# Designs tried in a protein design chat: VH-VL binders against q86iv5. Part 27

Target 1, 237 residues: q86iv5
Amino acid sequence: LDSCSICVDFVGNSLNDLLNIILNSGVIGTCGDLCSAVPGGQIVDTVCDLLCDYVGVDEFIKLISDVDPDPIYICEKISVCKTNDNAAASLDLVQINPQNGTVGGTFTLSIAYTVTNTIATGQLAFNIIDPTGNAFGDAVLLVQQSPEQYTQQFQFQATPSEQESFPNGLYTVQALVCEGSCGSPHPNTYTLANGTTTFTISGADSSSMSGAGSFSGSSQSTQTGAASGSGSGFALF
Key: E = the ipSAE of ESMFold2; O = the ipSAE of OpenDDE; V2 = 0.75 times the mean of E and O plus 0.25 times the DockQ between their complexes.

## First folded at step 8 (VH-VL; framework fv_rosmantuzumab)

Design w6 (at its last look DockQ between E and O 0.33; V2 from the best seeds 0.00; counts 0 for: pae E 2.8 > 2)
Fold by ESMFold2, look of step 8:
Structure w6 (fold): chain C 237 residues (1-237), chain A 120 residues (1-120), chain B 111 residues (1-111)
Amino acid sequence: as target 1 above (237 residues)
Amino acid sequence: QVQLVQSGAEVKKPGASVKVSCKASGYTFTDYSIHWVRQAPGQGLEWIGYIWPSGGRTGYNQKFQNRVTMTRDTSTSTAYMELSRLRSEDTAVYYCARVPLYSSGWFDYWGQGTTLTVSS
Amino acid sequence: DIQMTQSPSSLSASVGDRVTITCKASQSVDYSGDSYMNWYQQKPGKAPKLLIYAASSLQSGVPSRFSGSGSGTDFTLTISPVQAEDFATYYCQQSYRYPFTFGAGTKLELK
């Protein structure tokens, strides 16, 4: 993993702990005072200390304590993740299979996109909107995505849960390619491309009345250059 | 061959101090933190603290309050632990162990131990 | 501090037996899907020796008859089959947060 991905992963996993430490401690004078208290063992302490020392403890606390903290934005402000205000991409394909399925069935979402100007730090994200307007989704972190063609696949099972019952009807899939966090109000954030498709759920499967919802994804790349990515699970843009 | 060699046994009276050394060899000293763990006779293991060799940053178990000081000399690849205001309950074997810096905190190699006896 | 409850405190076994040692943490020791539980073997008069790290990863040079499993708060070390050299005390240790803490130990004795 690269330093940008490491930063985004750390902030995403440790934000609540960092806020609790800041709240419960009177004055934090050094990065060591803050970072040694973060759970996750020596590796997390080390990553925290490196990032904190890079900007200074006072600025690090300020970024973490922002009213609307965002891991990608924080890592951009630290300058560990780069930004490109001129990033550009297009969505070539947003396809869901099967287009007609059942509760409990497995659906495969295929997304193809073309980067035409480097995405410095961004996301490939999707939302699935059920017939009642309830949405769920996922995202993959994109770091230094060079101009190339890319393909990504995601799978999920339509297993009912308290969060999503998978009612019969028409579902809308929204896919986005973004510089920065998709849907974020923060600076240096742009929706570069979007696309939609639909599918239907009708009938029932043997697991539908007692099941739990889950999502499992996989990714594929067709580029000849280097790329990296990790998911940031959010339901809305 | 990775090796951590500790200083010899110590006998001290209550109120004194002891400084134990841990000489590392067979690896890049600055790629690993050094942790200290003690074991009272017939008892389990107790973590004391660590030192990062590159910057000298330390972290201590609060139980030892301001009684413990850890240092290192990177030119000799040696870590030190000093325990002050000794009590009879500090009688134990003291181990140094290394931890890879980019790990959660497993002790992959241990010193042979240094026996400390505190008796009036 | 995370308390580590290790069971049993001792057990007897014969060469060839399967033994299971458990360790329960007072709170989860998982971080980002990984479990920060480690296992050590200690023979009398010797320093501890790392067997298992990250709940289930076998340390280099440790025989495959040792295995670890578990997540969250509940962890298990399994030795199968027990060999003559395995009679020793075994400790679990969490590396999730400072201070690092150990279980009280499980002494494996020849029956």
Scores: ipSAE 0.495, ipTM 0.791, lowest interface PAE 2.1, mean pLDDT 87
Fold by OpenDDE, look of step 10:
Structure w6 (fold): chain C 237 residues (1-237), chain A 120 residues (1-120), chain B 111 residues (1-111)
Amino acid sequence: as target 1 above (237 residues)
Amino acid sequence: QVQLVQSGAEVKKPGASVKVSCKASGYTFTDYSIHWVRQAPGQGLEWIGYIWPSGGRTGYNQKFQNRVTMTRDTSTSTAYMELSRLRSEDTAVYYCARVPLYSSGWFDYWGQGTTLTVSS
Amino acid sequence: DIQMTQSPSSLSASVGDRVTITCKASQSVDYSGDSYMNWYQQKPGKAPKLLIYAASSLQSGVPSRFSGSGSGTDFTLTISPVQAEDFATYYCQQSYRYPFTFGAGTKLELK
């Protein structure tokens, strides 16, 4: 397990809980006081304790209480995630299949990019903009990506929901490769590459509005990296 | 060899309290949390709570939160579970089990169990 | 609470058979690329024994005929080939969130 990934996941998933605790619990004197109140399981508690203990409770609270909290930036500030101001990458391909689909159909977005200087901690992000200007998307965390070619696939079903109605028309896909969080105002954040593609949705088949659009993002990241995972314990640090 | 040895069988009346002990040996007591799980006759497993011996942190299943107290003695490597205001439904085998700290939370070693019978 | 639905409740098999037990969680039990699902074997009058942790990791000393798979909400325990000593009750357990919860169990009986 990568400590940076664990940190980013924890902060991302528990940020609101942490903030709520900080705002409502009065005086927090120890990391134990803070972390014991975070809803979750053993992993949440242990990760919280480790991260908090690493920087101290005051600094941890300060980072969490930032006006624009960024999980990647927070993890960089506590030195769990690394930064590379010289990171570099190029976008090789942004493709969506099918290029012409229908409401309710499944679309596959493929993004290929080349890292030319190591991405220490970053993101591969995409936004889909519908004909009305509404946008939705996702991102994956990139940790210690050495110079190489990479490919990521995303799948989504164009099922109308409260978040996206999938009107007929032309859709625009924006793909970004970033050091740090894409679009973040924080230090050590850079857009390394961007690209766009388009696709169309036609034929509002009026059939039954049943199923909640479960974004089953099966990210098959074929990371061929032979990490010789020697089996021992979750030493985050 | 890792061992968790629990106290003997208990027979209690409704409304009474019981305190079960779990003595650990064969490993560093503070490197593992102790969890408690019970099993009613012919039933499945129910998680009660945990204690971290290193700091004394506890977490309880809300079902038991007002009736269960978990403690530990690091000098004797012993964990304790006290259950108060006993009911007939509390009749079960109670197990202690260890979980590695900073792990995904599996129970790798178990005590032999303590049978509690609550009857009028 | 995360509910664990285990299936089947019971099954009969012969020595040498392949057996599969499924467990479905009411929500995902994945965190940071790992699945927080464990499997136990329990024999009558004995404490449970850990078989599989983190969905697919075999506990030390457990025979290789036991294997676990799955992610998210759907998990499976496979025993192949079944041996005479494997007739017991099996439980899945999530450790993603407190309270930890178990499946109702699957009793494997000799056919």
Scores: ipSAE 0.290, ipTM 0.698, lowest interface PAE 1.9, mean pLDDT 89
ESMFold2 (binder alone), look of step 8: mean pLDDT 93; pTM 0.952
OpenDDE, look of step 8: ipSAE 0.234; ipTM 0.689
ESMFold2, look of step 10: ipSAE 0.433; ipTM 0.746
ESMFold2 (binder alone), look of step 10: mean pLDDT 93; pTM 0.953

## First folded at step 10 (VH-VL; framework fv_rosmantuzumab)

Design y1 (at its last look DockQ between E and O 0.24; V2 from the best seeds 0.00; counts 0 for: pae E 8.6 > 2)
Fold by ESMFold2, look of step 10:
Structure y1 (fold): chain C 237 residues (1-237), chain A 120 residues (1-120), chain B 111 residues (1-111)
Amino acid sequence: as target 1 above (237 residues)
Amino acid sequence: QVQLVQSGAEVKKPGASVKVSCKASGYTFTDYSIHWVRQAPGQGLEWIGYIWPSGGRTGYNQKFQNRVTMTRDTSTSTAYMELSRLRSEDTAVYYCARVPLYSSGWFDYWGQGTTLTVSS
Amino acid sequence: DIQMTQSPSSLSASVGDRVTITCKASQSVDYSGSSYMNWYQQKPGKAPKLLIYAASSLQSGVPSRFSGSGSGTDFTLTISPVQAEDFATYYCQQSYSRPYTFGAGTKLELK
């Protein structure tokens, strides 16, 4: 929809492809050299070329080659996303249902938060820690979130995979509202609020299963025009 | 009515260059990229490259990178493709086609083609 | 470069027949839930004409007897029923990454 969201989405989805192109090329002298090999069709080519040309190919390569790559930070450095060092929010509710479930079951994480000073570019993120200490999670991008009350739901199915086996025991949910990327060491990044809840998985022995896990995040707002969509990845904070 | 009208047939010697024009009408020229595709006699289609009319940004197939130059004139809604150091293998029909600027790259309207013959 | 393998290279059919043409990409041409595969018709002495874009979307003005399907690496164009004006050469084209590449073509001939 907006330039900031388009930039963050492009960088987040294309970062690994961009890094592979840089590693496999002997020399990159133009944005065209870099962007022509990025998959995703003409829209991805266009966004890549525009962002790269805006800051110059050398600076763009430096930003995407960072040891801790951060799509939000990259888009802030190229001035497509704004920052607010005075952003403020509180976390009103962190609730997971069911609080006691089974492997293969569906869990819904509900988060309510109140913005008290605009979040310019930030995240609503969660991290789930299994009984063995393994963590997984997701995040949704927050762009120009005006002072208001918001709610967000995330839904996942506890299907064992190589990433997460869903062992029996107590799980801890951590939720964060941030300006910038939650957990990032980069400038203009702040944890504005946090909260926790727990849930339990019992019954089946998930450590014996093989397969793929799946997660789907969604974004809901009490305001007209709020973004809604699914997350694609894990937030580790 | 969308239309792309190309310049007429060309006969060239090896080592020469050719410049083909593609005049667009019936739409906002800067809302679509112009791509160039060629077809050698009895052969399939080969993509050469594109130009964005807004700003003039180009992207070329590496096969042609050192021999092709694409330009445009927004005041006349005309795109140009120049191919240099011609070889007999460059004998083909050259098409221009438009692509919506933010689309995945389908060619929705095509020019009539310009026949290039390269022979001694 | 992504190679597009199109089959068959030629096909004979009668008016009223159902025809299928296949296109196999050397790697997936899917991105973010969309397939970057397009189909064109070309008659002798004429420029190609877009039939199908994004694997299955029918271009405006193209008869509904044309349809496209597939995802990943495997795609098909179906013409049912074949009409007299459909005898032509058909090309698939990927728009996933540059250079954009075409299949070698399938010539549909009257039996």
Scores: ipSAE 0.007, ipTM 0.511, lowest interface PAE 8.6, mean pLDDT 84
Fold by OpenDDE, look of step 10:
Structure y1 (fold): chain C 237 residues (1-237), chain A 120 residues (1-120), chain B 111 residues (1-111)
Amino acid sequence: as target 1 above (237 residues)
Amino acid sequence: QVQLVQSGAEVKKPGASVKVSCKASGYTFTDYSIHWVRQAPGQGLEWIGYIWPSGGRTGYNQKFQNRVTMTRDTSTSTAYMELSRLRSEDTAVYYCARVPLYSSGWFDYWGQGTTLTVSS
Amino acid sequence: DIQMTQSPSSLSASVGDRVTITCKASQSVDYSGSSYMNWYQQKPGKAPKLLIYAASSLQSGVPSRFSGSGSGTDFTLTISPVQAEDFATYYCQQSYSRPYTFGAGTKLELK
């Protein structure tokens, strides 16, 4: 894990908690006051402390309290994540298998894209739009992706939930490659490439309503990049 | 080779204080946190707290709050744990251990332990 | 505080056996796709030794006969095959939240 990924993950997962603390705790004088109150375990406290100490408590609170907080943007602003305004990429393939499935079935989304200018900090995102217009999706953080071809796979099970009922019909998949957070209004954010595909769901497989659609996004990122892991101690800054 | 060497055994009376040292070697002292864990005779392990040598930040088990103070000397790569207002229940072997930076919090290297006996 | 329930408290085995120790946390110790569960071996008069970190990662220098598995609240340490030097007390430990807490231990004895 790189420092940027750690930062984005922390801010993304703890943003609401941080905001609640800021709003409810009154005057926060130190990073310790803020970070010690954040739920989520030791790793959260540690990362919070490091990031907060780097910029100071006032600046950290300011960034978190933004009207439209963006984890990637925040991490860029504190110089943990890098930016590249010249980032460039193209989408090579958006494919979903099977193209015709059933409720309860497993679908595999494959996205291939080519980076032509380094993505410093960005996202590979996708949205699935059901026949009623309801959308669900996910995103993967991209950090220092050099010019080459990349492939990412996502799997989801079309199990009805409160969030998605998986009605019969035509579904649309939207895939996006971005510098910064896809759709973010913040500086240093760009949609580099986009593409669409469709698939259909037909028939209700009566199998067991076992509840929570766990998006087990097993991102098997086969990063074949031979990162010569020189054991340099992970320094956040 | 990574080593944590602790100070020798202590015998104290109830109400006294003890300060245990843990000298680190074989690695960059500031890249790891030092944690303290104790084990009463024939009992399990109890986490006491930690110190981050780079900034001196500490966190303590609330059970020991106001009785424990952890410090460090970066020039000598030594961590210290002071426990005050000692009780008989504080009789235990005290361990220091390091935790890698940004790890999930495992104790990869331990000191040899310091035996504290609190008796009237 | 997160309570760690370790089972069994003791077990007897022979060299060559497969043994399994379980640890249950009172709440999930998962964060961002990782499990904050560690396993230690302790021999009498010695400090604990790290065996497994992050639920399933083998510490460097630890024999491959040790393995860890699990996520959420349920975790397992497996030793297979048991060797003569493996008779010791084993502890699980969560590092998800402070205070860190340990299981009560499992003593592995020679049958």
Scores: ipSAE 0.219, ipTM 0.682, lowest interface PAE 2.0, mean pLDDT 89
ESMFold2 (binder alone), look of step 10: mean pLDDT 93; pTM 0.952

Design y2 (at its last look DockQ between E and O 0.34; V2 from the best seeds 0.00; counts 0 for: pae E 4.8 > 2)
Fold by ESMFold2, look of step 10:
Structure y2 (fold): chain C 237 residues (1-237), chain A 120 residues (1-120), chain B 111 residues (1-111)
Amino acid sequence: as target 1 above (237 residues)
Amino acid sequence: QVQLVQSGAEVKKPGASVKVSCKASGYTFTDYSIHWVRQAPGQGLEWIGYIWPSGGRTGYNQKFQNRVTMTRDTSTSTAYMELSRLRSEDTAVYYCARVPLYSSGWFDYWGQGTTLTVSS
Amino acid sequence: DIQMTQSPSSLSASVGDRVTITCKASQSVDYRGSSYMNWYQQKPGKAPKLLIYAASSLQSGVPSRFSGSGSGTDFTLTISPVQAEDFATYYCQQSYSYPYTFGAGTKLELK
């Protein structure tokens, strides 16, 4: 992994732990005071210490303690991730299959996009809005995406849960390609392209509380790249 | 060949201090932290703390916080643990062990142990 | 602090037996799909020796009759078949967070 991806992954996975340490500790004078308390063993301590030492403990705490902390923004501010205010892309395809499905069925969201000016650090993100207005989704980190065409797939199973019951009706899919975190108000953040599609679910039992959605993502291009997503239950823009 | 060689057995009176050495060889000293673990007679293992070889950063189990000091000399690839204000319950075998800095935190090689006896 | 509970505290076995030892953490020791649980063997008068790291990964030079499994809070070390040189005390250890902690040990004795 490159340093930008390592930073975003660390901050994204450790942000809540870091905030709790900062709030519960009296005085944090060194990166060691902060980073040795983060769970995840020696590797997490080592990555935390390297990033913290790079900018200094006081600046690192300031970035973590921001009102709206954002892993991509934090890693840009510490100069481990690059920005491009002139990034440009378009969405070529937002397609969901099947367009007419059932509760418990598997849906595949396919997104094709063309980068026309490098995305330095950004996201490919989506929301799925159910008939009642509830939304869920996911995002994939994009690092140094050179000009070319890309495709990404996401899958979920429409298994009812407390987060999403999958009622009968029309669902709206919103997809975004962004420089920076999609929907973020932070500097160097832009929505580069957006697109929508719809699908329907029939045969749902609105009383079911069982089940969980799962997500997986992959990216295929002529470049070596890693793109991964995990199930979350919500994505907001 | 990786080796951690510790200093010899010590007999001390209550209130004294002891300094145990751990000389590393056969690997790049700065790629691993050194941890200290003790074992009282007939009992299990107890973690004392660590030292990073670069910069000398330490972290201690709170039980020992005001009584233990860990140091190292990178020119001789040697780590040290000093335990002060000794008590009879500090009677134990003291081990050094290394942990790769880019790992999930396992003790892959151990020193032979240093026996400390604290008695009046 | 994360407490480690090993079971049983001792057991007797014959050469050729299959032996299992369990370790329970007071909270999950998982992080990003890995379990931060390690296993050590200690013979009388000797330093501990690493057997298993990350719950299931076999340390170089350790015989394949040793295996580890589990996740979250519940972990198992299996020895099958037990050999004459395996009569020793076994410890689990979490490396999820400081302070690192060990189980109380399981003594494996010859019947």
Scores: ipSAE 0.158, ipTM 0.616, lowest interface PAE 4.8, mean pLDDT 86
Fold by OpenDDE, look of step 10:
Structure y2 (fold): chain C 237 residues (1-237), chain A 120 residues (1-120), chain B 111 residues (1-111)
Amino acid sequence: as target 1 above (237 residues)
Amino acid sequence: QVQLVQSGAEVKKPGASVKVSCKASGYTFTDYSIHWVRQAPGQGLEWIGYIWPSGGRTGYNQKFQNRVTMTRDTSTSTAYMELSRLRSEDTAVYYCARVPLYSSGWFDYWGQGTTLTVSS
Amino acid sequence: DIQMTQSPSSLSASVGDRVTITCKASQSVDYRGSSYMNWYQQKPGKAPKLLIYAASSLQSGVPSRFSGSGSGTDFTLTISPVQAEDFATYYCQQSYSYPYTFGAGTKLELK
């Protein structure tokens, strides 16, 4: 497991918990005091301790307590994730299938991009904007992507929910490749490439308001990455 | 050889306290956490808590309502579990077990167990 | 707390048989592509013994006739072929979040 990915996942998933602990636990004197209170198991505690110990409890609290906390930026600041101010990429393809679908249908978004200078830590992000202007989307963390062509697929079902009603009309897809978090105001963040495509949804049958639109994003990342050696040790770091 | 050797059987009255020891040998004591698990007669396994020897960090099962205290002595490679305000339901075999640090949290070695009997 | 539902509670088998025990967690115990599920064997009057860790990894010294599989919420322990020394109680355990929890156990008896 990549330490940068572990850091970003931990900070992203535990940010609210960490903030709650900082606000409610009084004086935090040690990383142990902070991390022992974070909900989870041994893996969460271990990751928290390692990250906190790297920078010290005061700096760690300061980073977490930022007005606009960014998991990628925090992990870069504690030197677990790397930065590349010269990162460069281009979008090759943004495609959605089908181009004409119906409410309740499954859509596949395919994004192809070429890295021309290494992305140290970044994101592939997309936003779908419905005819009313409401937007929803997702992002994938990119870590140490060398110059090469990459492809990512996303799937979603157009099932109405509290977050998105999927009205009939024209939808716009925005795709972004970034160094750092896309749209972040923090240093070492750059939009490397962007692109758009459109698709339509028709036939909103009012009857099938059935339940929870589970975004089952099965990211099949075919990373043809090189077989790094099968060292069997379940070591986090 | 890795060994966890626990203290002997205890008989206590309700309301009393018990302190069980677990002496570790055959490995670096600070590279593993010590967990405690109990088993009532004819029942399953129940996790009590853990101690991280390197920093003394502890985590307890809330079911025990703050009746459990775990400590360690790094100089003797010994972990301790104290259970207070004993009840008849605390009658069980108590095990210590080690867990590798920075692992997914399996119990690879266990003590032989300590039988606690709580009776009026 | 994560509840572990283990099935069956008991089963009978003969030496040479294939046996499967299942464990279901009340929520996913997966993190970053790994499953935080472990399996133990316990014989009467003895401490539990680790068999499988991380859902499918065989503990050192454990015979290859033991295997684990599964992800998310559903896990299985398989013994094939069953040997005379395998008649014992088996437990699943999640290590995803505190408090750690165990299944109720499965007693494997000689038919």
Scores: ipSAE 0.215, ipTM 0.673, lowest interface PAE 2.2, mean pLDDT 89
ESMFold2 (binder alone), look of step 10: mean pLDDT 94; pTM 0.954

